# VHH binders against Bifunctional D-cysteine desulfhydrase/1-aminocyclopropane-1-carboxylate deaminase, mitochondrial (DCD): the designs that were tried, part 7

Target 1, 364 residues: Bifunctional D-cysteine desulfhydrase/1-aminocyclopropane-1-carboxylate deaminase, mitochondrial (DCD), of Arabidopsis thaliana (Mouse-ear cress) (f4hyf3)
Amino acid sequence: SPPSWASHLRPLPSHTFSLAHLPTPIHRWNLPGLPNGTELWIKRDDFTGMELSGNKVRKLEFLMAEAVDQHADTVITIGGIQSNHCRATATASNYLNLNSHLILRTSKLLADEDPGLVGNLLVERLVGANVHLISKEEYSSIGSEALTNALKEKLEKEGKKPYVIPVGGSNSLGTWGYIEAAREIEEQLNYRPDDLKFDDIVVACGSGGTIAGISLGSWLGALKAKVHAFSVCDDPDYFYDFVQGLLDGLHAGVNSRDIVNIHNAKGKGYAMNTSEELEFVKKVASSTGVILDPVYSGKAAYGLINEITKDPKCWEGRKILFIHTGGLLGLYDKVDQMASLMGNWSRMDVSESVPRKDGVGKMF

## First folded at step 1 (VHH)

Design D5 (framework vhh_brivekimig_d4)
Fold by ESMFold2-Fast, scan of step 1:
Structure D5 (fold): chain B 364 residues (1-364), chain A 126 residues (1-126)
Amino acid sequence: as target 1 above (364 residues)
Amino acid sequence: EVQLVESGGGVVQPGGSLRLSCAASGFTFSSYWMSWVRQAPGKGPEWVSSISGSGSSTLYADSVKGRFTISRDNSKNTLYLQMNSLRPEDTALYYCTRGRYYGSGSYIPTYGMDVSSQGTLVTVSS
């Protein structure tokens, strides 16, 4: 059943599939350089699974249930070449015995070469997804709706029953994923022996469904935290309008500008990194053991620290929950850019004075 | 059982005024953004104005800003559009819709813009 504070929303989802490992942990996250009394905590949505790791599986629990309810045998979705959403959709489709078709926008000039096996691509191809490459120019001139519709029509002519999931799973039904995440956070806080309450919730914004869900849940429910979204593509005005469409589709009766604060964290542009962003990810990993995705969570965390640095007095004494949206596999796409930052290797020094005897070491 | 019934249209001279009403039933009226959309003869639909559930936020198309005022009475489940300084180009069938305008140049109604919605005709002519 939906949370009581969300029972007026329409449409109400009829059922879900249990795909994610829930609840994900909430723990203290001790980044250096925070103002006195500012507490940073992390919600580990990177722990929702391995092949399903990240925020997207929460949306897929609802979207896949609709696909199966409509008797689909095939799922179509679309995204960039290192899309966490496409990887999670391919894996979820395999678990539910559905064929998956992924329309992937290449970062290369031409879409006529094999895209390779780096990061998310390896998982997608191993679980049997059908990969359809398009160029950035084709995506820009045709649009995701027309591209997915064209593939849907082709597959229907081949006797398949396709269900289309939009970019990032970001539609009104998919928004329920993070409405439910808000309830999960409420329950985790209610069962604590302390009175922990968050003033702020911080999350990356790539496609809009995650921020729509968590901000609506925080607004309607007991959390009542200010939600800050850090956009990694487009601009904040685009996302206010996009999120409004999702809220209207839910009949929520609220204005996106009242429930979420959207900050620009795009930097060099979508999926591109400054050296400062990559150095920040490296420093966070070495100091806390948390590995951020440099495209989404890394930019959001970097953006948050920059906002705190600009106005530390406004953040003093606040308790902030950062949602880690996953994306570790996409980090492998950054190996060449990060190579110059990594020097922690050496050949082990084994002098002739170290005793040696055949058969002591096992190779297998 | 969601119903939206528009009224208050008529013939008026340029510079005149009209007040449109929309009686809503079958849903929790105060929980939804409401909008006015118009369709001139031979043209596509054009968004006019939107109001938040509480009435605290209002939005207007540039073509009507300063002339039209959207309001609501949640105790009566009724939406209003006060139209002042009417012009011939305001001539259209006016529809009450559940939902809010979003995006530049687009409107996505959640209900009310189908053939079953009657609308109310406004004719501005001398």
Scores: ipSAE 0.000, ipTM 0.118, lowest interface PAE 21.4, mean pLDDT 85

Design D6 (framework vhh_brivekimig_d4)
Fold by ESMFold2-Fast, scan of step 1:
Structure D6 (fold): chain B 364 residues (1-364), chain A 125 residues (1-125)
Amino acid sequence: as target 1 above (364 residues)
Amino acid sequence: EVQLVESGGGVVQPGGSLRLSCAASGFTFSNYAMSWVRQAPGKGPEWVSSISGSGGYTLYADSVKGRFTISRDNSKNTLYLQMNSLRPEDTALYYCAKLHRDILTGYYQGYFDLSSQGTLVTVSS
């Protein structure tokens, strides 16, 4: 039962699996240094659950339902070594008693050693995903479609029934995840005793499905907010074209350039950070208690603040909803780069007057 | 100003059904999520179900999921709870409640206003 404003879209999902904890909260987010009258609010999709999920589980509720409907016993997806999508897919597969196979692109020239257990890799390996490591050169020369098809063919020869999910879950069916998120936001606003209305919605763009869904939902539905996407890889022109493909696949009849504003926030490149980006993440955490991931939401928030700083009068009086897309495990991958920013520790000073007792069996 | 009047309770046998109603006045009904909360004898309040202002989103406690259905008619300012397959454990005073807005936890998990007399549901053989 899609929203009434989306009933003309195709494919029309027949059902979904309940994987996420919904609705996620919307609350005021008091970042320092905002222009007079500018309100920043945050949608906590980092709270969607499912082993630290984030935005990807909303797409997987639709994609995994199709996989099961097609009688798949195995799910294949592909991404970078730090992709939240691959972690979420591995976890969702386990929940549904499906085997998962993840093709992961390493930054190394050779993909001949164990990739380790840092960040998303730990969760993926703990839930039993089969990791297939490829080099950066192999990824770029072969392409994700050919790589997933090769693995699909191999697994079919072994008697498996694989379902392929593209990079980031970003296809037309997966786009429904954030079309439904737009309905959820509409209902949360309708619940309020005031008439809060957002002028802008801001979100990170990694693979394009999230921004396609939320922008289409905002355009067709009651939100009517300007959607700003901050790309963390590739270029904005690439994503306008990619999102257009998703919209065409949905038979939406709209132009991507009319419904979303795509800003470049990649900095040093995908999964790489400037020192300024990491300092910003630390400042946001210490000032607001909100912990952004450095790869996606951190770059998007940093990009937003830079846009506001360049033209503060344009943002005066505006109400902005920022979508936190999760990905806290990406922060753990940045421990070495962030070590110099962290100094708030000390050994507890235990005085001679503190009783010294046998601690065996008396820990807590 | 805010008034909530529950009705529809009664005595039923295990496996039976009841439909509760809550007539609301004194506020813009469609702007608020509404909940059903119950209090069994000698126990604290237990949240049962919630429905968004538009009626498009519903939530249920695990103990009632699949048996109870929450709905609303915004044109009549009325909230409903259809209770099927009733169990002795469902025996309680049932209240409808306008949820307090809790900006930290979201809209459907915040605190509730409980100021009405409720409607008694007794499930006994």
Scores: ipSAE 0.000, ipTM 0.149, lowest interface PAE 18.9, mean pLDDT 84

Design D7 (framework vhh_brivekimig_d4)
Fold by ESMFold2-Fast, scan of step 1:
Structure D7 (fold): chain B 364 residues (1-364), chain A 125 residues (1-125)
Amino acid sequence: as target 1 above (364 residues)
Amino acid sequence: EVQLVESGGGVVQPGGSLRLSCAASGFTFSSYAMSWVRQAPGKGPEWVSSISWSGGSTLYADSVKGRFTISRDNSKNTLYLQMNSLRPEDTALYYCARPQYSGYDRWSLSSFDYSSQGTLVTVSS
């Protein structure tokens, strides 16, 4: 059943699939340099499982249930070449014995070539997804809706029954993923031996469904935390309007500008990084053991620290929950840019005085 | 043929505890999420709790959170509900339920298979 505070929302989901490993942990996250009394905590949605998942599987629990309920045998979705959503969709489709088709946007020079096996592409191709490449120019001129509809029509003529999932799984049904995550956080806080309560929730914004869900859940439910979303593409005004469309589709009766604060963390642009962003990801990993992806969670955390640095008095005494949305495979797309940051290797100097055994190698 | 046989119900005083069991047969138990559903006298069915096929995820109705614990033993094809701090409003027939699909559904009761019998829990002095 839905949370009591969300029972008025429509349409009400009838089914979900258990795909994620839930609940994900909440723990203290000790970044240096925070103002006096400011506590940073992390919600480990990078630990949702399902082949290195992240935030997208929460949406897929609802979207895949609808696909199966509609008797689909095939799932279509669309995204960038290193889309975490496309990887999660391919894996979930395989778990449910559904055929998957991924429309992936890449540069014009690479659209006619094999896209390779780096990062998310390896997982997608290993689980049997059908990859359809398009150029960035084609994506911009045609649009994701027309592209997915064209593929849907083609597959229907071939006798398939396709279900289309929009970019990032961000529609009204997919928004239930993070409405449900808000309930999960409430439960975790209620069952703690202390009285921990968050003043702020911080998360990356790529497609809008995650921020729509968590902000609506925080607003309607017991969390009542101020939600901050850091956009990694487009601009904040675009996302206020997009999130409003999702809220209207749920009959939520609230304004997006009342329930979420959207900050621009785009930097150089979608999937591109400044050297400062990559240095930040390395610093976070070395100081806390938490590895952020450079495209989403890394930009959001960097943006948050910049906001705190600009006005530390406004953050004094606050308890902040950061949602790690996963995407570790995105680091492999950044290996060449990060190589200069990594000096912690050496050839082991093995003295001749160290005993050698026979000439036959022993691995263990 | 799906068979679900509930047991463990009885009369208990307020504040007491009971452990319900459900023996499942006729399907691959470890491949399905499972739920407990109850029906109080004169009321419609109410979802109580659900557990994923692996046991890695559990969900509870707000009315039972902190008091009830759902668990499963896939080696014995058995589902459990540990009920603590029982209240008079917990009085109901309790049904072990399997969803129509192998998925996990806590939002609707329409896709669940119920046992024919159920097990009665009465919380009274």
Scores: ipSAE 0.000, ipTM 0.166, lowest interface PAE 16.7, mean pLDDT 85

Design D8 (framework vhh_brivekimig_d4)
Fold by ESMFold2-Fast, scan of step 1:
Structure D8 (fold): chain B 364 residues (1-364), chain A 124 residues (1-124)
Amino acid sequence: as target 1 above (364 residues)
Amino acid sequence: EVQLVESGGGVVQPGGSLRLSCAASGFTFSTYGMSWVRQAPGKGPEWVSSISGSGGKTLYADSVKGRFTISRDNSKNTLYLQMNSLRPEDTALYYCAKEFYGDYVRSGHAFDISSQGTLVTVSS
């Protein structure tokens, strides 16, 4: 059953599949240099499981249930070449014995070449997803809706029954994933012996469904935290309008500008990184042991730290919950760009004075 | 050294009321959540109720909800349990406990029992 504070939303989902490992942990995240009394905490949605899932599996629990209820045998979705959503969709499809078709956007020069096996591509191809490459120019001129509909029509003519999942799983049904995540956080806080209450919730925004769900849940439920979304593509005005469409689709009766604060964190653009962003990810990993993905959570955390640095007085005494949306496999797409930041290796100095005997070390 | 001393137990008739107290020392009382846990003869420990450090949040086991009220006075380092509409099945040794949790938070209850308890007997 839905949370009591969300029972007025329509349509109400009938059921979900248990794909994710829930609840995910909340723990302190000790970044150095925060203002006096500022606490940073992290919600580990990188631990949702299902082949290193992240935030997308929460949406897929609802979307895959609808696909199966509609008797689909095939799932279609679309995203950038290192899409975490496409990887999660391919894995969930395999778990449910569904065929998956992924439309992946890449440069015009690379659209006619094998995309390789780096990062999310390896998982997608290993689980048997059908990869369809398009150029960024084709995506820009045709649009995701027309592209997915064209593939849907082709597969229907071949006798398949496809279900289309939009970019990032971000539609009104998929928004329920993070409405439920808000209830989960509320329940975790309710079982604490302290009075921990978050003033702020911070998360990356790529497609809009995650921020729509968590902000609506925070607004309607007991969390009442100010939600900050850091966009990794497009502009904040685009996402206010997009989120409003999701909220209207749920009959929520709220304005997106009242429930979420959207900050621009796209930097060099979607899936592209500045050197400062990559240096930040390296510093966070070395300081805290938390490894952020450079496309989503890394840009969001970098954006948050920049906001705090710009106006530290505004953040003094605040308790902030950062949602780690997963996506570690995307880091492997950045190996060449990060090589100059990594000097922590050496050839072990093994002199002849070190005792040696054949067979003492096994290489199994 | 954490020290917890329960008091207020006794013999009461069904439908009666009793108020338990727990005097705490050896730690900063206001920063820790506190719980009441009971153990009936021949049974394992059963969590009864918890209260946050400030007193702003309270939790109750289904078996006592609506009948028991947990409260605290941080100025006196004292935890209370007001028990109303007592039933024979409430008969148990009652312990107060300082709750603890790791940096990782999951749903559930965690507590340290470090006291001798106070006996509550509800006679039929």
Scores: ipSAE 0.000, ipTM 0.183, lowest interface PAE 18.2, mean pLDDT 86

Design D9 (framework vhh_brivekimig_d4)
Fold by ESMFold2-Fast, scan of step 1:
Structure D9 (fold): chain B 364 residues (1-364), chain A 127 residues (1-127)
Amino acid sequence: as target 1 above (364 residues)
Amino acid sequence: EVQLVESGGGVVQPGGSLRLSCAASGFTFSHYAMSWVRQAPGKGPEWVSSISGSGSSTLYADSVKGRFTISRDNSKNTLYLQMNSLRPEDTALYYCARDTSYEEFLKRYGSGYMDVSSQGTLVTVSS
């Protein structure tokens, strides 16, 4: 059953599939550059699984339940070439014995070539997803809805029963994933012996469903924290309108501008990084052991630190919960850009070592 | 750098008592909930007890409830565990840890991600 504070929302999901490893941990997170008096904590949604790691599986627990309830045998979704959503969808589909079809956008130059096996692509191809490449130009001119509908019609003619999941799983049903995450956080805080209460919740915004769910849950439920979204694509006005559409689809009766604060953290553009963003990700990893993905959580954390640095007085004495949305596999797409930042290697000096008399040892 | 130093372990007979201490440095001690965790030989880590930053709230594992008492002295940056009515099953290496989210993490992922920089203190209960 839904949280009592969300029972008026429509549609009410009838059931979910247990796909994610929940609850994910909440722990203190001492980010470099954080001013005195500000307390930062992290919600480890990167720990929702390995092949299902990240925020997307919370949405898929609801969306896959609807797909199976509608007797679908096939799932279609769409995203960028290193989409965490597409990887999670392919894996979840395999777990549920469903065929998956992924429409992946890449550069025009690369759309006619094998996309390779780097990062998320390896997982998708290993679990048996059907990959359909499209150029960024074709994506922008045709649109994701028309592209997924065209593939749906083709598969229906072949006798399949496809269920379409939109970009990032961000529709009204998928929004329930982070409405439930808000309840999970409430329960974790209630089970603690301390009186920990968050003033702020911070999360990256890529497709809008995560921020819609957590902000609605914080607003309606007991958390009552101010929610900050850092957009990594498009602009804040676009997301206020998009989130409003999700809220209206839920019959929530609230205005998106009242429940969430959306900040622009796009930087150089979607999936592109400044050198400062990559240096920040390295500094966070070396200082805290937390590896942020440079496309989503890395930009959000960098944006948060920039906001705090601009006005430290506004953040003094506040307790902030940052949601790590996963994305480790996408980091491998940044290897060439990060190579110059990595110097911690050496050839082992064995000049004073004595070889074994037999000269033979096990290799592994 | 966060540093936690446990002490007070030793060998006792069943029914005996021990008081463990954890000296904390490198952070604002009173702002953090603290926990005791133990690891018996050949077993995974087990959460024992937690205490709020102010000391006003405490939680105990069912296996130790009524026998162990957790407390803290924020003026001395020290966490304590008073262990009474000790049993052979209490034999373990005892660690203190910062943050009550630690118990949920240990339950799901084991000790590989510990906010602990200490050697622990050994408690042996001889039958």
Scores: ipSAE 0.000, ipTM 0.113, lowest interface PAE 22.9, mean pLDDT 85

Design E1 (framework vhh_7b2m_4)
Fold by ESMFold2-Fast, scan of step 1:
Structure E1 (fold): chain B 364 residues (1-364), chain A 122 residues (1-122)
Amino acid sequence: as target 1 above (364 residues)
Amino acid sequence: EVQLVESGGGLVQAGGSLRLSCAASGSIFSDYAVGWYRQAPGKQRVVVASITSGGSTKYSNSVKGRFTISRDNAKNTVYLQMNSLKPEDTAVYYCAADYYDSSGYYRPFDYWGQGTQVTVSS
């Protein structure tokens, strides 16, 4: 059943599939340079699964249930070439014995070639997803709705029964994923004897469904934390309008500008900003053991630290929950961009008088 | 973010060689995938060769074994060495650079040079 504070929302989901590993952990996250009394905590939604790792599976628990209820045999979705959403959709489709078709946008130089097997692509191709490449220019001129509808019509003519999931699973039904995540956080906090309460929740915004769900859940439920979303693409005004559409589709009766604060973390400009973001991800990994992806969680965390540095007095004494939205498999596509940052290797010096004899070393 | 300038085109006899250069300014060039395209009159612009930021290369079937793409990141330049040229290779050759981002959520940006004419006489 839905949370009591969300029972007035429509449409009300009939059921979900248990796909994600829940609850994900909440723990302290000790980044250097925080103001006096400011606490960072992290919600590990990167731990929602392995092949399903990240924020997207929470949405898919609702979207896949609707697909099966409608007797679909095929799922269509769309995203970037290293889309976490498309990888999670392919995996979930396989679990449910559904065929998956992924429309992946890539550079014009790469759209006519085999996209390879790096990162999310390896998982997608191993689980049997059908990959359809488009260029970024084609995506921009045609749009995701027309592209998914064109593939849907083609598959229907071939006798298939496709269900379309939008970019990132970000529609009103998918928004329930992070409405439920808000309840999960409430329950985790209630299990604690130390009365922990968060003043702020921070998360990356790529497609809008995650921020819509968590902000609505925080607003309606017991969390009552200020939600800060760091947009990694487009601009904040675009996302206020997009999130408003999701809230209206739920009949929530709230204004997006009242329930979420959207900050631009797109990374303005040149190689200098890219280098700063990658250095930040490296520094976070070496100091805390948490590996952020540089596109989503890395930009959001960098944006948060910049906001805190800019006005530390406003953040003094606050308890902040950062939601790690996954993306580790997509990070492997960034190896070339990060190679110059890594120097922690050497060949072991065994050339002196280290004794050698056959059979002393075992390789199993 | 990146500006591209091609050079090295010209007139050459069949069986001859030319080396095209694509010089870049702006962003960190080494982060970009770079391709050579060509367009003959009345035909669509088609890819000839490409090189990724990591140095992996791909070639169209029409030029495999004859053309070699390489990059010198210290000079912010990509080269196309064209050997055993044929009249069918006559076209305007364009350099294009694309920042390969793993998300694909950003507005698409392809950077193009102005082109350089290659004419192969019989």
Scores: ipSAE 0.000, ipTM 0.201, lowest interface PAE 18.5, mean pLDDT 85

Design E10 (framework vhh_7b2m_4)
Fold by ESMFold2-Fast, scan of step 1:
Structure E10 (fold): chain B 364 residues (1-364), chain A 125 residues (1-125)
Amino acid sequence: as target 1 above (364 residues)
Amino acid sequence: EVQLVESGGGLVQAGGSLRLSCAASGSTFSSYAVGWYRQAPGKQRVVVASITSGGSTKYSNSVKGRFTISRDNAKNTVYLQMNSLKPEDTAVYYCAADRIAARPGEYWSSEYDYWGQGTQVTVSS
């Protein structure tokens, strides 16, 4: 059953698959430089498991159940070349014995070449996904709906039964993933030995479904935290309108502008990083042990720290929950950009006078 | 502190049904999330089904559509209805309960705070 506070929403999902490892942990996250009395906590959705899924698997638990219920044998989705959503969809499809087809955007120069095996691409290709490359220019002029529909029609003519998942899994059904995440957080907080309550929830916004779900759940349920979404692409007005479409599709009866605050954290643009963003990710890793994804969670955390820096008085005494949305395989796409930031290596000095014997060091 | 008592295991033919019960004593069970796990010889315990204090349910892919988890808070009992049983379902089944709560510095785990003693389910072909 849905949460009692969400029982009026439609459609009401009756089917899910157990794909994620839930609940994910909530713990204190001690970033340096926070105002006095400000507490930062982290929700580890990077720990949802199953090939490092992150936030997307919560949506896929609902979307894959609908695909199977509709007797689909094939799943189609679309995203950027290092899309965490596409990687998660490919992996989930394999677990459910479904064929997957991924439409991936890349630069015009690279669209006619093998995309390689870096990061998410290796996982996608290993689990047997069919990759269809498209240029960013083609995507911009045609649009994701027309692209996925064209592939759907082609596959139907070949005798397949495709189910289409939109960019990021962000439709009304997929929004239930983070509506349920809000219930999970509620339960974690309600049964604590203390009375911890969050004033703010902070999360990255790439496609909109995660922010729609968590903000609706916070608004309708007991969390009542102010939700801040940091967009890593497009602009905030686009996402207010997009999220409104998801809320209307759920018959939620609320306005997006009342339930979420959307901040621009795009920086250089989608999937691109400034040197400051990468240095921030390095500093967070070295100071806290938490490794952020540079494209999504890293930009959101950087954006949050910038907001706090601009007006520290507004954040004094607040308890903030940051949702780590996963995506660590994307780090391997950033190796070249991060190489200049890494200096913690040396050649071990082993002099000729150090005793040596065959067989004392095994290679296994 | 909570104590869990499992019942309902046994030997059944393929295609048959069993209903497992997990009864709690020593605390109000309605505040706990409850899961059913199973362990085949030489393998790790794996989740089969879970139900939260709020009633949200999840199922492993191998049992979805065949097993149903439910709770009766008035009786402090959680049930696992197992239909269309297959030889592959043969395992020791464990009931586990946990209050979904964390302290600063603690991580959530899929390992629950309280476990039952386990009940053997054997499905013959």
Scores: ipSAE 0.000, ipTM 0.093, lowest interface PAE 24.7, mean pLDDT 84

